# VHH binders against Twinfilin (twfA), part 32

Target 1, 335 residues: Twinfilin (twfA), of Dictyostelium discoideum (Social amoeba) (q869t1)
Amino acid sequence: MSHSSGIPASQELISAFGSANTGDVRLIKVVIKNDELVVDQKLNVQSDFETDLELAHSVLQKDSPCYILYKKDDKSIELTGYNWIFMFFVPDNAKVREKMTYAATRGNLKRELGASHFVDEIYSSNMNDFSKKGYQQHKLHQESEAPLTMEEQQRNDEKEQGLFVGGGGSGMHVHGISFPVDSDASTAVSNFINKKFNYIELSVNVDDEKIIFSSSSNIDIEAISSKISSTEPSFHFFRYSHQHEGENLDSIIYIYSCPDGSNGTKSAPVRKRMLFSSSKANVEQLVTSHNVKIDLKLEINSPSEISEESIINELHPPKVEEKKAFSKPSRPGRK
Short names: E, the ipSAE of ESMFold2; O, the ipSAE of OpenDDE; V2, 0.75 times the mean of E and O plus 0.25 times the DockQ between their complexes.

## First folded at step 16 (VHH; framework vhh_3k1k_2)

Design d1 (from a5 with W101R; at its last look DockQ between E and O 0.17; V2 from the best seeds 0.00; counts 0 for: pae E 5.3 > 2, placed apart)
Fold by OpenDDE, look of step 16:
Structure d1 (fold): chain B 335 residues (1-335), chain A 122 residues (1-122)
Amino acid sequence: as target 1 above (335 residues)
Amino acid sequence: QVQLVESGGALVQPGGSLRLSCAASGFTFSRYSMRWYRQAPGKEREWVASISSKGSYTYYEDSVKGRFTISRDDARNTVYLQMNSLKPEDTAVYYCARDKRTPGSYEDFDYWGQGTQVTVSS
């Protein structure tokens, strides 16, 4: 069951959206409260589709991210109801954690409401983009096939980096948003790189929005499981010094652990899980930026999922004896 | 070098019609949205109309809606502004502009022409 790492929609929101498809609602402003997507505001149709875009602008708060579900005037051909625009406002001054949470939840919101209802999407940090003029500009730019200038590309990249949750595995990753690294964490990484320690644990302080140091030590591979929490998400780097086929190897193992309630663990709050998941790439970069290659990346939910044997098998998979494909006997030639 | 050259400006009577042309060169015309602006004496330049690169979207200032039509001919690298039911208030220098692909700007253009004078007077 792919544990959707996103913030779930409230029943009220789902119901409101459903009703809006047949009612007079023009837009629904959606926000995240108490780890749930909720209706913040609903506004009714006042004029035509383009004119009413000013309503979208009016509901925005300069320092707070939000979604706006905006109903168009045209009806869907495939679905019951109207076509909708998905609007995602993420102001630059918003807290990093909020940006990450909203970015990671975007896909989930669309999915829960029905992605096919949304025929267009506007993502911006500028309030003016959520207006009649903004929309028009959006459409003009969307259709334009001209190459982006470097500045435009950079802006686009920044936008994309801030909004795109890279789908690797079960974790929603928000690219482009990184927490600052605490000095102790940086030092720990350095110590790890310099082989002062062969194991470090890092974490995310959600309140301070920082990557922080948890612990460092010299351990054996057998001790890795005992370092994994059953109640809190965490990041682990381990240098595994071992011999394989007569060669001495130092393998770098990166482990992201996130309890999900399975196998006797306690699930962390959804928001916390999302933040940690989104930080995986950034945390990895802390080590790789020192020109260190990570040889194995693991994502686990419980300490029971990791063992010496499992790690060795991943690092050095047994040579699948190429089962000599039995040569299919040549079909006797039809005469 | 990107060049935009406006033409077609003239003196016309109220209620008359005029068609402006803008010849584009120095870039792949079909890949860019185009815009018309106008500047009346003593006033700021104002947006008049926009057309998307493929022509699927056209937008107009409210004061010219229903009277003006923006169109394009990619084969000729030309954007047009058909102006009908002209009013004295439409008197201005009209400028053609290439749309800049930058989100968040209402008057986002990177190049414009020298302009063509339109005068509506009895």
Scores: ipSAE 0.727, ipTM 0.912, lowest interface PAE 0.6, mean pLDDT 88
Fold by ESMFold2, look of step 16:
Structure d1 (fold): chain B 335 residues (1-335), chain A 122 residues (1-122)
Amino acid sequence: as target 1 above (335 residues)
Amino acid sequence: QVQLVESGGALVQPGGSLRLSCAASGFTFSRYSMRWYRQAPGKEREWVASISSKGSYTYYEDSVKGRFTISRDDARNTVYLQMNSLKPEDTAVYYCARDKRTPGSYEDFDYWGQGTQVTVSS
């Protein structure tokens, strides 16, 4: 067909989903095999909907993308049968071509099975997000976010799928699902890696959905805040050469700035914020794919959050019992 | 600056009850999900309970479900943990934590309190 991909659902999959929708199946793991969407595993209901979420985790393989069609316990009001969650696992270490194929096929799969069955969805590269705790965190986060309208969700889904199909943008297409990268942005990353510049700024062209180059220069750490827009989201890489406890260090700092209206900034439109936020990992990988370690990652809402003091405190937290201001404390050992 | 201050920890007998409080300041409390964690001596911190920003969703670790209740009071910028039917296994330092708000991210936390000690005798 002329849809997002030419990979159809197998008759076995369509039949299995129809039977499972009114039967005792908890989940169906779906993979692409021989250019067809096929059933890889079916697992039956063992317990309630939330307890059984560990079954979804149990069928994942760390290096292989898949879909999971996961049945809830509640009945659909509109359709006969149950409500479902659509799960899409795309691990970062999967083959690039495989990731592209699964991303491009996602919409067609939902469409062929009947999109009205799916009342929620989880998309992640982290296996832990496909579990009871991952689902709980997903629901907590949904309430904290401004909800996307249905049209905005559809546009996001189409952009992800079209990125792999349309694939015509110039640039370095690195590990994972990403937007095309303009050649100027790829050149800027190379110049940063080769130490021609110690600072680069990257952005996303929202209309073309490409990672683009904004600026590069050699600057002092004090100049970083003046380079960051208070009205537009942006990505920044900076190489900070400094000494700490007698050691010479070249720390690579990655800053994602997303003005949200705090501290006198102006909030960018919701779609722009979502687009930049979803690109954060892809932009990071432009640098890390060259075997460069990012020593500090910062997410800010205002240029005023960046100073030499704030960067030093994040790189080298003071060894005291007092509470850390604006620092990201260590978490309790969760992945 | 963000501050989270736990209080209400005490020594209690098995079967007793305690209410922990976590006073929040330096951020718009009503926009954030909150969590309680605990750490017993020699053990890793373990998750106890979570509450969404509007309070519509609460989640509990299996060992405390039915005994503990997380709640929030946005007027007082406070999250609570009501602990009933306490057992010696509940002895730990209890911490509250604030979740991140970033869209599409399932990252867990960005801030923690200093904790309050709960000791269940025996």
Scores: ipSAE 0.109, ipTM 0.652, lowest interface PAE 5.3, mean pLDDT 78
ESMFold2 (binder alone), look of step 16: mean pLDDT 82; pTM 0.831

Design d2 (from a5 with W101Y; at its last look DockQ between E and O 0.19; V2 from the best seeds 0.00; counts 0 for: pae E 4.0 > 2, placed apart)
Fold by OpenDDE, look of step 16:
Structure d2 (fold): chain B 335 residues (1-335), chain A 122 residues (1-122)
Amino acid sequence: as target 1 above (335 residues)
Amino acid sequence: QVQLVESGGALVQPGGSLRLSCAASGFTFSRYSMRWYRQAPGKEREWVASISSKGSYTYYEDSVKGRFTISRDDARNTVYLQMNSLKPEDTAVYYCARDKYTPGSYEDFDYWGQGTQVTVSS
């Protein structure tokens, strides 16, 4: 069951979107409330597609992210209904947690409503981009093959990094938005790097929007499972000093733990899970920025998923004896 | 060096037609959207029309809609502005510009020509 790490659409939103395909609705403003995607506003068609883009601008709030589902005048060839533009407004002054939540939820919203309905997408922090002129400029830019300006590149990078929920893993990674790191967390990382401790635990304070320190200690590999919470998500760095094939190794293990309700755990709220998931890369960077290589990355949902044996197997996978492919005997040449 | 050279400006009577040309050089023309601007005496420069790099999208100022047509010939590195039903209010120096996209900016360009004078008078 693909644990949709995204905020789900309310039934009202789904129904509203469906109805809009046959009705007079021009746009639907969507916001996140109480861990649901909900309809904030609906506006009807007033004029042609381009003229009505000013309606999109009018519903934006300067400091609050939102989605706007905007209906075009042309009907879909493949689907019942109209073509839509997916608009994503993320003002710069919005809270980091909001930015992350909205970014991580974008894909889910499209999926739930039917991604194929959306033939275009506008992502911007500038309200003016959600206007007739903004749209026109958007189209000109999309078709342009000119080199991206630094600003454009940065925006694209932000889009690519921040908006793309990286592939196959259960975790929605929002790239580009990072929480500031608390001083204690930084110190803990330094202590870890300097081998004062071989284990550190970091967390995210959702309210303060900070990466924070949880704990540090010197532990054995057998104790790792006991350090993982069954109720709260967390980040773990462990330096595993061991011998392998006669060589002394210090392996750095990075563990992201996020209880999901399985195996006797308690699932964290969806929003919290999303924030932690989105912070994985940033937290990793705290260690790697010190030119430390992470040898093993693990994502687990329960303490039961990690053991000494499992870690060793991942670090040092047993040499699969290359089954010597039995050379198929050369079929005797038909004379 | 990027260069834009406008031509075709003339004195015409109201209701007349004129075709402006802008020859581009110094860059890959086909990769850029192009724009026309105009500046009347004592007025600020105003946007007139835009055309996307592939020509799929054209946009016009409201006052010229239905009368003006922007087009491009990539083989000749030229953008055109066909002006029909000219009015005295269309009197201005017309400038060709290379489009530069900046989010939130509507009149953004990085290069423009010297302009060509269009005068509409009886």
Scores: ipSAE 0.728, ipTM 0.909, lowest interface PAE 0.6, mean pLDDT 87
Fold by ESMFold2, look of step 16:
Structure d2 (fold): chain B 335 residues (1-335), chain A 122 residues (1-122)
Amino acid sequence: as target 1 above (335 residues)
Amino acid sequence: QVQLVESGGALVQPGGSLRLSCAASGFTFSRYSMRWYRQAPGKEREWVASISSKGSYTYYEDSVKGRFTISRDDARNTVYLQMNSLKPEDTAVYYCARDKYTPGSYEDFDYWGQGTQVTVSS
């Protein structure tokens, strides 16, 4: 008799698992059909346990939850047969009712097959976690301390290290991380300072640990938003020539953009975001070391935060929209 | 700040051995998994080996299994890569990296060293 609230395992599934425990089966894919847990696929051992993990990845359907009963190569110390891994794939884009049903049924499946067979468990919405590399990361994570947020990681690293300089090249050094500056980036800064261009974009090559050049041009203020990536962190300098209260002004604007997933953007990996954030002062000093004053510094999470109106309001605040003096700059685009 | 300093790279004949070291400072070494990567000229950096924070789990790229051994010495804040039976295709700059777990990401890391050159040729 099955439990009143659970979806029962089919007799076929129970029998298949029992025979697989002593046979050549590597994995059993289990799905829910007609309110019953059934065998969807069985695949045989082809290689060692770790290599065969790619078979688990190969049976996943991107839009559909499933379970995978995955046999290891080591024998159980308590039971006849092998140790198993219980895998539960629940993709984010599956139907909500389907996700709920599979989540609620997981415990019953393990109980009906005998929970003592399962010595490990992998639960994920990401197909890549059900692979050789995904398994390795799962094991590394089981032993490691909980992950730090980007801010916590930065503070922890600052406490453990002082000022750091890389090898070779003429790099600018500021408190914190100081990456070498590529020659094209140095040239672009010089061209910006000498007014050959009124706009430059700089970046960080995270693998080479260098400040690098991305682009330069002469643009109108309305074009800045279109120059800013919605997926990659980036640094921008713009010379805004305008008139305010009868004065001709050249205001130098420094923008650090770090997309965070808001307003149609995509968040960059934490490591990349940290390296760009740590480089803000180094990049700023490329310009300020030439005795050039930065008139406005902005940190944004989306290109949509930049407009001519938002820049003018930050440079020349009206009474009702004055900037607040925090320890950190206000986001652009506030009214 | 976090520093990783690799050493031990050399020119060696095929079949030879080297031991690479990576001295870590600026963080609590025993809390982190560590990795070795390598990059041949004109090619992308590739993963070589990983060791968990307590050393209970080690993993290797298939081409180096049985030839390379990763280890760590928490008293010296050092991770090692013992490389035996070296082949010309092992020629690369080898980098030590600190592993970083990010929920939902795979193979992420936050710091790497300047690298040490290994050249295998007759």
Scores: ipSAE 0.234, ipTM 0.719, lowest interface PAE 4.0, mean pLDDT 79
ESMFold2 (binder alone), look of step 16: mean pLDDT 82; pTM 0.832

Design d3 (from a5 with W101L; at its last look DockQ between E and O 0.21; V2 from the best seeds 0.00; counts 0 for: pae E 5.2 > 2, placed apart)
Fold by ESMFold2, look of step 16:
Structure d3 (fold): chain B 335 residues (1-335), chain A 122 residues (1-122)
Amino acid sequence: as target 1 above (335 residues)
Amino acid sequence: QVQLVESGGALVQPGGSLRLSCAASGFTFSRYSMRWYRQAPGKEREWVASISSKGSYTYYEDSVKGRFTISRDDARNTVYLQMNSLKPEDTAVYYCARDKLTPGSYEDFDYWGQGTQVTVSS
């Protein structure tokens, strides 16, 4: 997981994306020049979104990374304008420094343009993945079961009595977003952001493979542990209003709970745990995409790990934290 | 041991219909996307249609779109290709194939069958 590179979007890019979101532009090719994200190319709508996918292929250069902001034909439910696909091409033969810079900048680009616009993402080192056929394969793959661990892959290969000679698991985000987000979950996040509720719970529907809404309410911090299941994985956001050293603070807390059979909990099936675990970043992005900072992230195996005291100690350590001291003396935004 | 066995190929008149079947065994069929491809004499192999593991997405080569329908029956571990309004240009050996589970390019399939001959002539 990399920290952002500190490379900002140019004003030209922000303006071009805003205009394209309600206009006739099909795609915007984005590159990094002089430590800034800039528009390299814009192409207009020629046909439907699927036919125009060949335009995305046409703007790639074999040995140069780029991003492509690709407009779909369907309109956003939550925002003015259309839904977009975020495309990230990183050829293997690009310079290592360049690949690192583009990888570190990807998250910031989406954030500055508004991550809610991007309903899908394609990451690949292969130019052919940015085409109509490549998109179709991307959608087919997204519906497949969650990626197997190396051990699970080996067992399946052995059971099938065949040698698996695959060369090229290259993309980290081939399908873009692990699961689609149900509209009730999006609404609940909006209500949390707008302070209608100080607590929401989200889940994953394993059969439909969607991020779904579970509950929302206004609670005291002491009630959080009672909201956390001892048998089912779950995601929680809580706004903790408190005072520390005379200052009034509203700290945003993100909790991923995955009961594993310890501390009196009941472990969920491996498949379910894997699906929830793979969704952690996507669920976090639902909140952070609204320009909200998460002040504390917790991963727990039991509701007994959560108390007001434990949260306060994590937010406001009583002494110099030894782990921070071991990390680095200084940690800027990226250079 | 993965096996894919195509059947249903026949001689048919132009405008006719034919249904191909691909019986799968030796793997958990419901986890895999499946596809059909064909090869005419003197031509390169070409992709015809694909279906996702749950069947939610189907895709077709332009020349068969609207005439061919891919489907699957997970209870019978079988993929079908319903071919309507057949043309002489559809004459080929038809193969089914299983896609890889690992993320990769659209060319990532790992097994295919022996094929079944479809001939469209008057």
Scores: ipSAE 0.139, ipTM 0.679, lowest interface PAE 5.2, mean pLDDT 78
Fold by OpenDDE, look of step 16:
Parts: structure tokens; sequence; C-alpha cells
Structure d3 (fold): chain B 335 residues (1-335), chain A 122 residues (1-122)
């Protein structure tokens, strides 16, 4: 059961969206409350599609992220109902945690409602983008083939990367939003880089919205499994000093652990899982920014998933003996 | 160097028609959305119309809707503004502008021409 790491839609929201496809609803404002996607507000059609875009603007709150499901005037060819625009508003002043949660949940919301209903998407931190003029500009920009400036590209990339909620079993990654790093965590990373310790564990303080230090030590590879919590998500960096094929190697292993309730673990709350998942890249950057290469990245759900053998196999995969494809004997040429 | 040169401005009677042209050079014209602006004496410059790079989207100020048509010819690197049913209120200097391709920028342009005078007077 692919544990969707996203915040689920409430039944009310699902029902509301369904009804909106046949009703007079123009837009549905969606917010996250109590770990559910819920309907915050619904507004009916007042005018044409473009004119009513001002309604979208009117429902936005300056400091609060939200989704707006906006119904177009044209009907879907493939689906029952209308075409919709997916609007994602993330103000800059919003809490990092909120931004991350909303970003990570975006894909899930689309999926739950039916991604194919949405023929366009507007993602912005500017309220004015959710207006008639904003929409027009959006369309003009979408069609533009001009090369984006580096800044624009970066912004787009950030937007796109923020959109890439990696649906894989590993937690929803939100690009562009990072928690500040606590001084102790920074120190731990430095100690790790300087080989004072060959193992460090980092975490996220959800309340303070910070990457924090958990522990550091010198351990053997056999002890790694014992460092993995069965109840709390965490980040691990391990320097594996070993010999392989006569060479001394220091391999850097990055492990993200997130219990999901499987294999005797206790699942962390969905929000917590999302925040940790979204922080994976940022945490990785803490080490890589020091020009350290990570040789192995692992995502695990339980301590049982990691062993010396498993790590070695990943670092040094056994040479698949190229089974010499038995040359099919050349069919004797029919003379 | 990016250049925009407007032409076609004239004195016309109310109810008349006029077609403005803007010749673009110095950039890949087909990649940019284009806009028309106008400025009446003693008034601020106002947006009149926009056309997307591929021409799929056209937008108009409310006061000119149904009367004005923006179009483009990429082969000639030219954007046009067909103005019908002209009114005295349409009297202004009309400017062609290249749309600034910055997300979140509203009615922003990075280059504009010298303008062409349109006068509607009986």
Amino acid sequence: as target 1 above (335 residues)
Amino acid sequence: QVQLVESGGALVQPGGSLRLSCAASGFTFSRYSMRWYRQAPGKEREWVASISSKGSYTYYEDSVKGRFTISRDDARNTVYLQMNSLKPEDTAVYYCARDKLTPGSYEDFDYWGQGTQVTVSS
C-alpha cells in the first residue's frame, strides 16, 4: 500500500469538487487543517471565466498558503465536467513548515481529485498573479519561447522542482524551502567532515523549524542499524572506512530513515514525515557544500532494512558475470 | 540593438478606421509577446492590447474591446493594431512594446518605440 506521504483530502472536499463539476461553483479554496485538506471557501459563478478570476484574488490571505481549484467555462473533452485551473498560493511570509507542507501536498491533492481535471496550474507567492491580469500574464508567459534569464530559469526550476513531489515511497520533496540549521548541527557536520566523528545524526525540530543535532560518534558499520530509530525519522551520515579490492576507501553514506509502521515500526505523523522528506535535499547539501561526495544514499523505513551486507552490496555491487550470451549458432545457410 | 518603430498614425474622423504597424528588429521577434500602449495628452500611459508570442492569446483593454484587433506577422517581424470605430477618446500617441518575460510582472515591457500619433477629430 503506497503510503501516500501527503495530507489526504477530506471526504467533504472530494464531494465538493465532484459537485462543483455539475454545479454553479466557480472556485474552491482548499486549506490544510488538522492534517486534512478541507474546503475553506466556495464561491459561485458570477460572470465569465476571466472576470471571475478576481474572486480568486479575493479569497487569498496575505500570510497563509492555500490551494484554489478554479473552474473554467469550457467542458472537458475527456472527463465529465469542466476544465479546472489548479492554483497554488504560497506567500513569502508564511512559515517554512507551512510552505513545505503545502508544497508536499500539492501532488496528492491533484491525484486525489483527478489530475486530468486540471488543465493549467498557477503557482505564485504574489497575490496579484491570481487575478484577471495575472492570468493573462501567465498565459503570455507560458507561450513565450524566449530564453529565461538565469534567474528566471532558477525560479522556474525551483517552481518545477517544488512541483516534483517524488511520488516514490520516499517522502515528498519540496525544493526551495529549507529550514535553518542550528549551530550544533553545523558543528556536527563540521566535525564529521573533519573526521572527528565518522557518524552523525541530524533531525528536524518541527516546532522551531530547524535542522538540529541529534548525536555523533565513532562507530563500526555493524552498529548503524542500532542507530536507526523505529519511531522517529532522522538523517544519518556515516563514513565507512574499508578496503575494497586492495584499496582503502572512505565511503560517505547518507541515510534517511522514516518509520512508516511497517516491520514493527511506529509511523510518524504525516506532517512530520513530509517535513523530513522535504528536508532530505537540504540536509544532504550540508555535507556536499563542503565538497564532500556522498557515495551512497539510502532511504529506509526500519532498522531491519540496513545491514553491513546490504551497504557493502550497494557500494560494491557484485560484478554481474556477464553471462556470455551463448552465441546462437549461425543457422547454417540454406544453400 | 532592440528597436521598435511604430507607423500608421493619422488624423481620422470619428467612426473611422486606422491600422498601426510596429516593425521590430534586433531580437527574435517570434519568441516575444508584444503589446500596444497609448498615452493621451495629460494622461498616464495605458495598456491597450497584448498578443502572445505564437498569437494564441490576445487581450484588450475594456474600452477598446470589439473595436481594436492586435495581430502579428512573424515573417515580417511586425505587430499590428487594427483600430475600428474610432472615437475622440482614442486620441493618443500609440506605442509598441516588447513584453518583458518576467514571471509576475504585470504589463511590464523592456523595450518600446517612439510612438505614432493618432488623432480622432471631427
Scores: ipSAE 0.747, ipTM 0.915, lowest interface PAE 0.6, mean pLDDT 87
ESMFold2 (binder alone), look of step 16: mean pLDDT 82; pTM 0.830

Design d4 (from d1 with E107W; at its last look DockQ between E and O 0.22; V2 from the best seeds 0.00; counts 0 for: pae E 6.5 > 2, placed apart)
Fold by OpenDDE, look of step 16:
Structure d4 (fold): chain B 335 residues (1-335), chain A 122 residues (1-122)
Amino acid sequence: as target 1 above (335 residues)
Amino acid sequence: QVQLVESGGALVQPGGSLRLSCAASGFTFSRYSMRWYRQAPGKEREWVASISSKGSYTYYEDSVKGRFTISRDDARNTVYLQMNSLKPEDTAVYYCARDKRTPGSYWDFDYWGQGTQVTVSS
């Protein structure tokens, strides 16, 4: 089941976009409200495509992220209707939660409306980039896409580290935005690293936008499944001390659990799931920053998906006896 | 070291024409968008024209549209500003600038020249 990793579009938004392809609408401002993508504003064509870009600027709010679907003057060759620009405004002063939610929803919005309608995209934290001049500069920069010098790459990387990389698929990692870590969570991590506990559970306080401590204990591998909630997402670190092939091993296992409604679980709200998913990398870094290697990473939706056997199999996959491919006897050369 | 050197500035009569040149060195010229700016006495420096790295896009300030043309010669690492139908209001020091290649920063240039004086007077 393709975990729709984003906030869904309202029927109104879908309908509005469809109508805009045949109507006089120049742009649609889209926002997230009540876990749904909704139309915030629609503005009609006033002038030519470039001149009307000032309308995009006018609908922006200084401290609030939004999407703007902007209609160009040229019609699509492949699709019915016009070409569109996808605009994504994320001000720096916006709440981290909002930034993450919008970043994670970006791909979904495009998909739901039809990604092929969008022939260009503008992503920026600066309101001025959503103007006639901004667009022109955007085009100038797009053409300069020659391989970046090392310095440019570094700057880009630094900037990207702050940018939400909307990757397709289950791994939307918001780079550069990390929730602050609560002191108790930090302490728990330290305790885990120092082997005071071989198990810790962390969570995200969505309201406070913090990584928080849930629990710590010393447990056996058999108890792992019982630590996984069927109703709430969470992060788990487990040190598995065991023997394998005569060697004593301490394997670090990182588990992200997110109930999705399957196998008797209750699905968390979409927004919450998105926030947790986006925090996976940051939470991992809490442990790895102490020069600890994670030996196994698991993502599960239900406690039933994890067992001692499953973990051992992942850590120590049975040596698939390379079936010696029977060398097909060389066909005797037709003399 | 990145260098931009403007030339071609002169005294001309209203209605006259002038071609400015900017010689670039110290970087791969063909990879960068280039700009012209001007600064009149007692006024702030203002953008005049831009040209993309491949020359596919050119943009102009409204006051110079139809009169000025920006172009580039990558083989010579030079950007030009052809100015026709010059007006007294065009009197300024003209500067060449290189665009930054920083994603998400559309308004920034990182280098400019010393400028060349253009005076339009009867």
Scores: ipSAE 0.641, ipTM 0.881, lowest interface PAE 0.7, mean pLDDT 87
Fold by ESMFold2, look of step 16:
Parts: C-alpha cells; sequence; structure tokens
Structure d4 (fold): chain B 335 residues (1-335), chain A 122 residues (1-122)
C-alpha cells in the first residue's frame, strides 16, 4: 500500500532548493497544495545550524503535516553545496488522508531534489523534536536506535538518504549517520561479489554494535540449513547456481534468521533480536551497494524453514496452468 | 533491576571543582544515552548535560557550558560530571538519568538515581 502519490515538486520548489544549496537560506518549509509540492516558507541563516534549529520549530503548525528542508553548516563531500536534514512533521491530529498523502509523497520529494543532499532525517509527530533540543535528542537516540526505528529505516531508500556506509577500508564517513562494519565483513562481501565464495555469513557484535564476519565457504544449497544457527540471529548470502527451464541462473539469496523459540529453536535475548532486526537493511546494502541485485529475500525463525524446495518455490513459483479446452475423444480414431 | 547510584557530592567553596560519578547496573550501559539533572531547593528539576551512548555527542545547559564536562567510562559502567568554577547557583541535588530508547518518547526518561548533594557556599 506504499503507492507513490504522484504529487510532483513544483518548479519553484526545485529552483528554491537549488539556490538555497549554495546561498543564504537556512530552511525551506514544503507543503502540498493543489496536488503539488510547494514552498510555503523560506528562512535565512541567522546563526550556526544548531542555534537556527529553533527556526524549524517556528514554522510548524500544530495540526498540519509538512516537510522542512534544513541546511547544515558542513559542505557535502560528494556534491556542490551543503549537507541537508530532511524533516517530516506528521502531527497525530492531522487528518488521516493528509497523513497518508504526505507519507506517500516523502520519497518522491527526496528523489526530485536529489536524495544524496540529505544526510540525516527527523520524522516525528512531536513539534518539539524540530528544535535545537529536539535535534540533540535525535542524535543521542540515533546512536542507540530502537527496533521501532528499524521499520522507519526499512522504508528508507538508501539512495534517498544520500549516504554510504562502506565496509572496505571504512570509506568516507558521511556526517550525520554512521553504521560501522568491520573490515573482515567488508572483505567477505567483496569475496562473495567476486565469486570467490558462494556463501557468507555475517553477524552483529552486540557490544560494539558493528556488522562482523562469521564465515564464508563454497557450499551446495542442501547445506544452507546446517549453516544456520538455531540459537543465534544471523545474516546469510548465498549464490544459487541452477538451471530453470533450460536457462542457467545465478540467483542471489539473502536470508535473515532470527530464532524465536519455534520448531526447536531458542529465542535470543530481546535486545539482541532487536539489534539484528534493525541491521537487516544495512547488511543488505553491503551487497546491493556494489550494483548486485538480490533475487530472493527470506526472513526465517528456524533452519527448518529453508530447503532447496522452499528456495526453488520462492524463486520459481509453480505455474497456475490455465486449463485449455480439452478435446473430446475423436470419433474417427486417426486419419 | 536497573540501578543508578550517584556519588561525589560535597560542600565546596565558590570557584572550586568537584567530580560526580554515577554507577550504573542492571542494564547494558553502553547502549544508553545518559543525562545529569539537578534540583535546587524549592525549584523544579532542570537538565544539566547529556552524553550519547558512544560518547560522540555531548550537550550542556547554557549556564554550565564551558564549566561542566560530562563523560562516560563503559568499562566501569559509569557516567561522570566534572564541575569546575562552581557558583552558589550550582547548589542542588544532582541526579543521573537513563534515556528511554523508544521512538516517540525521546523527551522521556525511565530511571533516576537517588541523587548526590552539591553545596557551593562561602
Amino acid sequence: as target 1 above (335 residues)
Amino acid sequence: QVQLVESGGALVQPGGSLRLSCAASGFTFSRYSMRWYRQAPGKEREWVASISSKGSYTYYEDSVKGRFTISRDDARNTVYLQMNSLKPEDTAVYYCARDKRTPGSYWDFDYWGQGTQVTVSS
């Protein structure tokens, strides 16, 4: 039900954002009017970006959703101009249709302006989150992010965030968002992509909150189930080389396993399960950031849910054959 | 069983220094942002300083900025507040607090210590 609303950014908005990116504008308030994303208000830089955050609070209306494009003081490493924060205010007492329309339009707005400009995002129903103190709370909580934020992150398009969290050599650190990956994990991903291995397992170090390497190997599809722990959450990538309807295929399969106590498994502590669950998208990005398409994503609670048959059925669902009219027995036998 | 125990409060002269400690137990300390609050007699509790779970971000109330330093030692599960250039208006009971991690409640706190008394007088 995540339909794009089809609501475009106005030419005025696109022009205003482009000018603000190299100019003196601190923020642009954006609203939807007449099925178009329009500039509602612009405020100029008055002080440093943290002090000016009170301006973001000042432009909110308590019962109306809006977006705020908020300029930071640090320059982009990748683009001309400054880094931005994308702010999305959706008050609880806004009309349901408005809330849905703004939620559905968020991705299009970021895409049309260039998602790489936005290095951070604040989404809230509380006006006080869009202030200096609110920003401080956001940064404090961002380091200790809870599982509920995981679903918000799953809605994030990594392209729309304009951020890269690299694995190999740590890459550039983009201001505002960090997701640490150990170098061994980055190396394992590279080896998987380069086909040195057809299977890798990644994990999360709970104490350091980093993505870490667990194992890599070349295995047959029948061995995947035995690689999956019944007691610990884990992430798996597998390249399944097979033949289907005469074609040779290499299908990339991403498996997130989180034992929950079902089917003879043991549920991991709640905090561990939350940390792994919140890391799903970032682990996926380690592979997809290398321009690799994931052909199948599976979330399982037990190794018993994974088998060659289950993978084949997901990759190549059985056809629902339309029944053709059958021939009645021929009267003349054969001609 | 979350416990926060403040210590290090004392009577000090104006201009003096003091270091407060908050020993944490019963939770994974390194995953939580921590704060110091204070409450003077007859006044409401006020925020003093915050530190993020990894220590990358510290924030201070304006009247203490430049004089107070919040820090954490995750190996000892302890938050510190170094207080320099103390003034009579810093006299208060100082409390450490743990932030909630739940989205939508970023302004809420779920646990407080018992407090430690700091008195700044001549």
Scores: ipSAE 0.018, ipTM 0.607, lowest interface PAE 6.5, mean pLDDT 77
ESMFold2 (binder alone), look of step 16: mean pLDDT 81; pTM 0.825

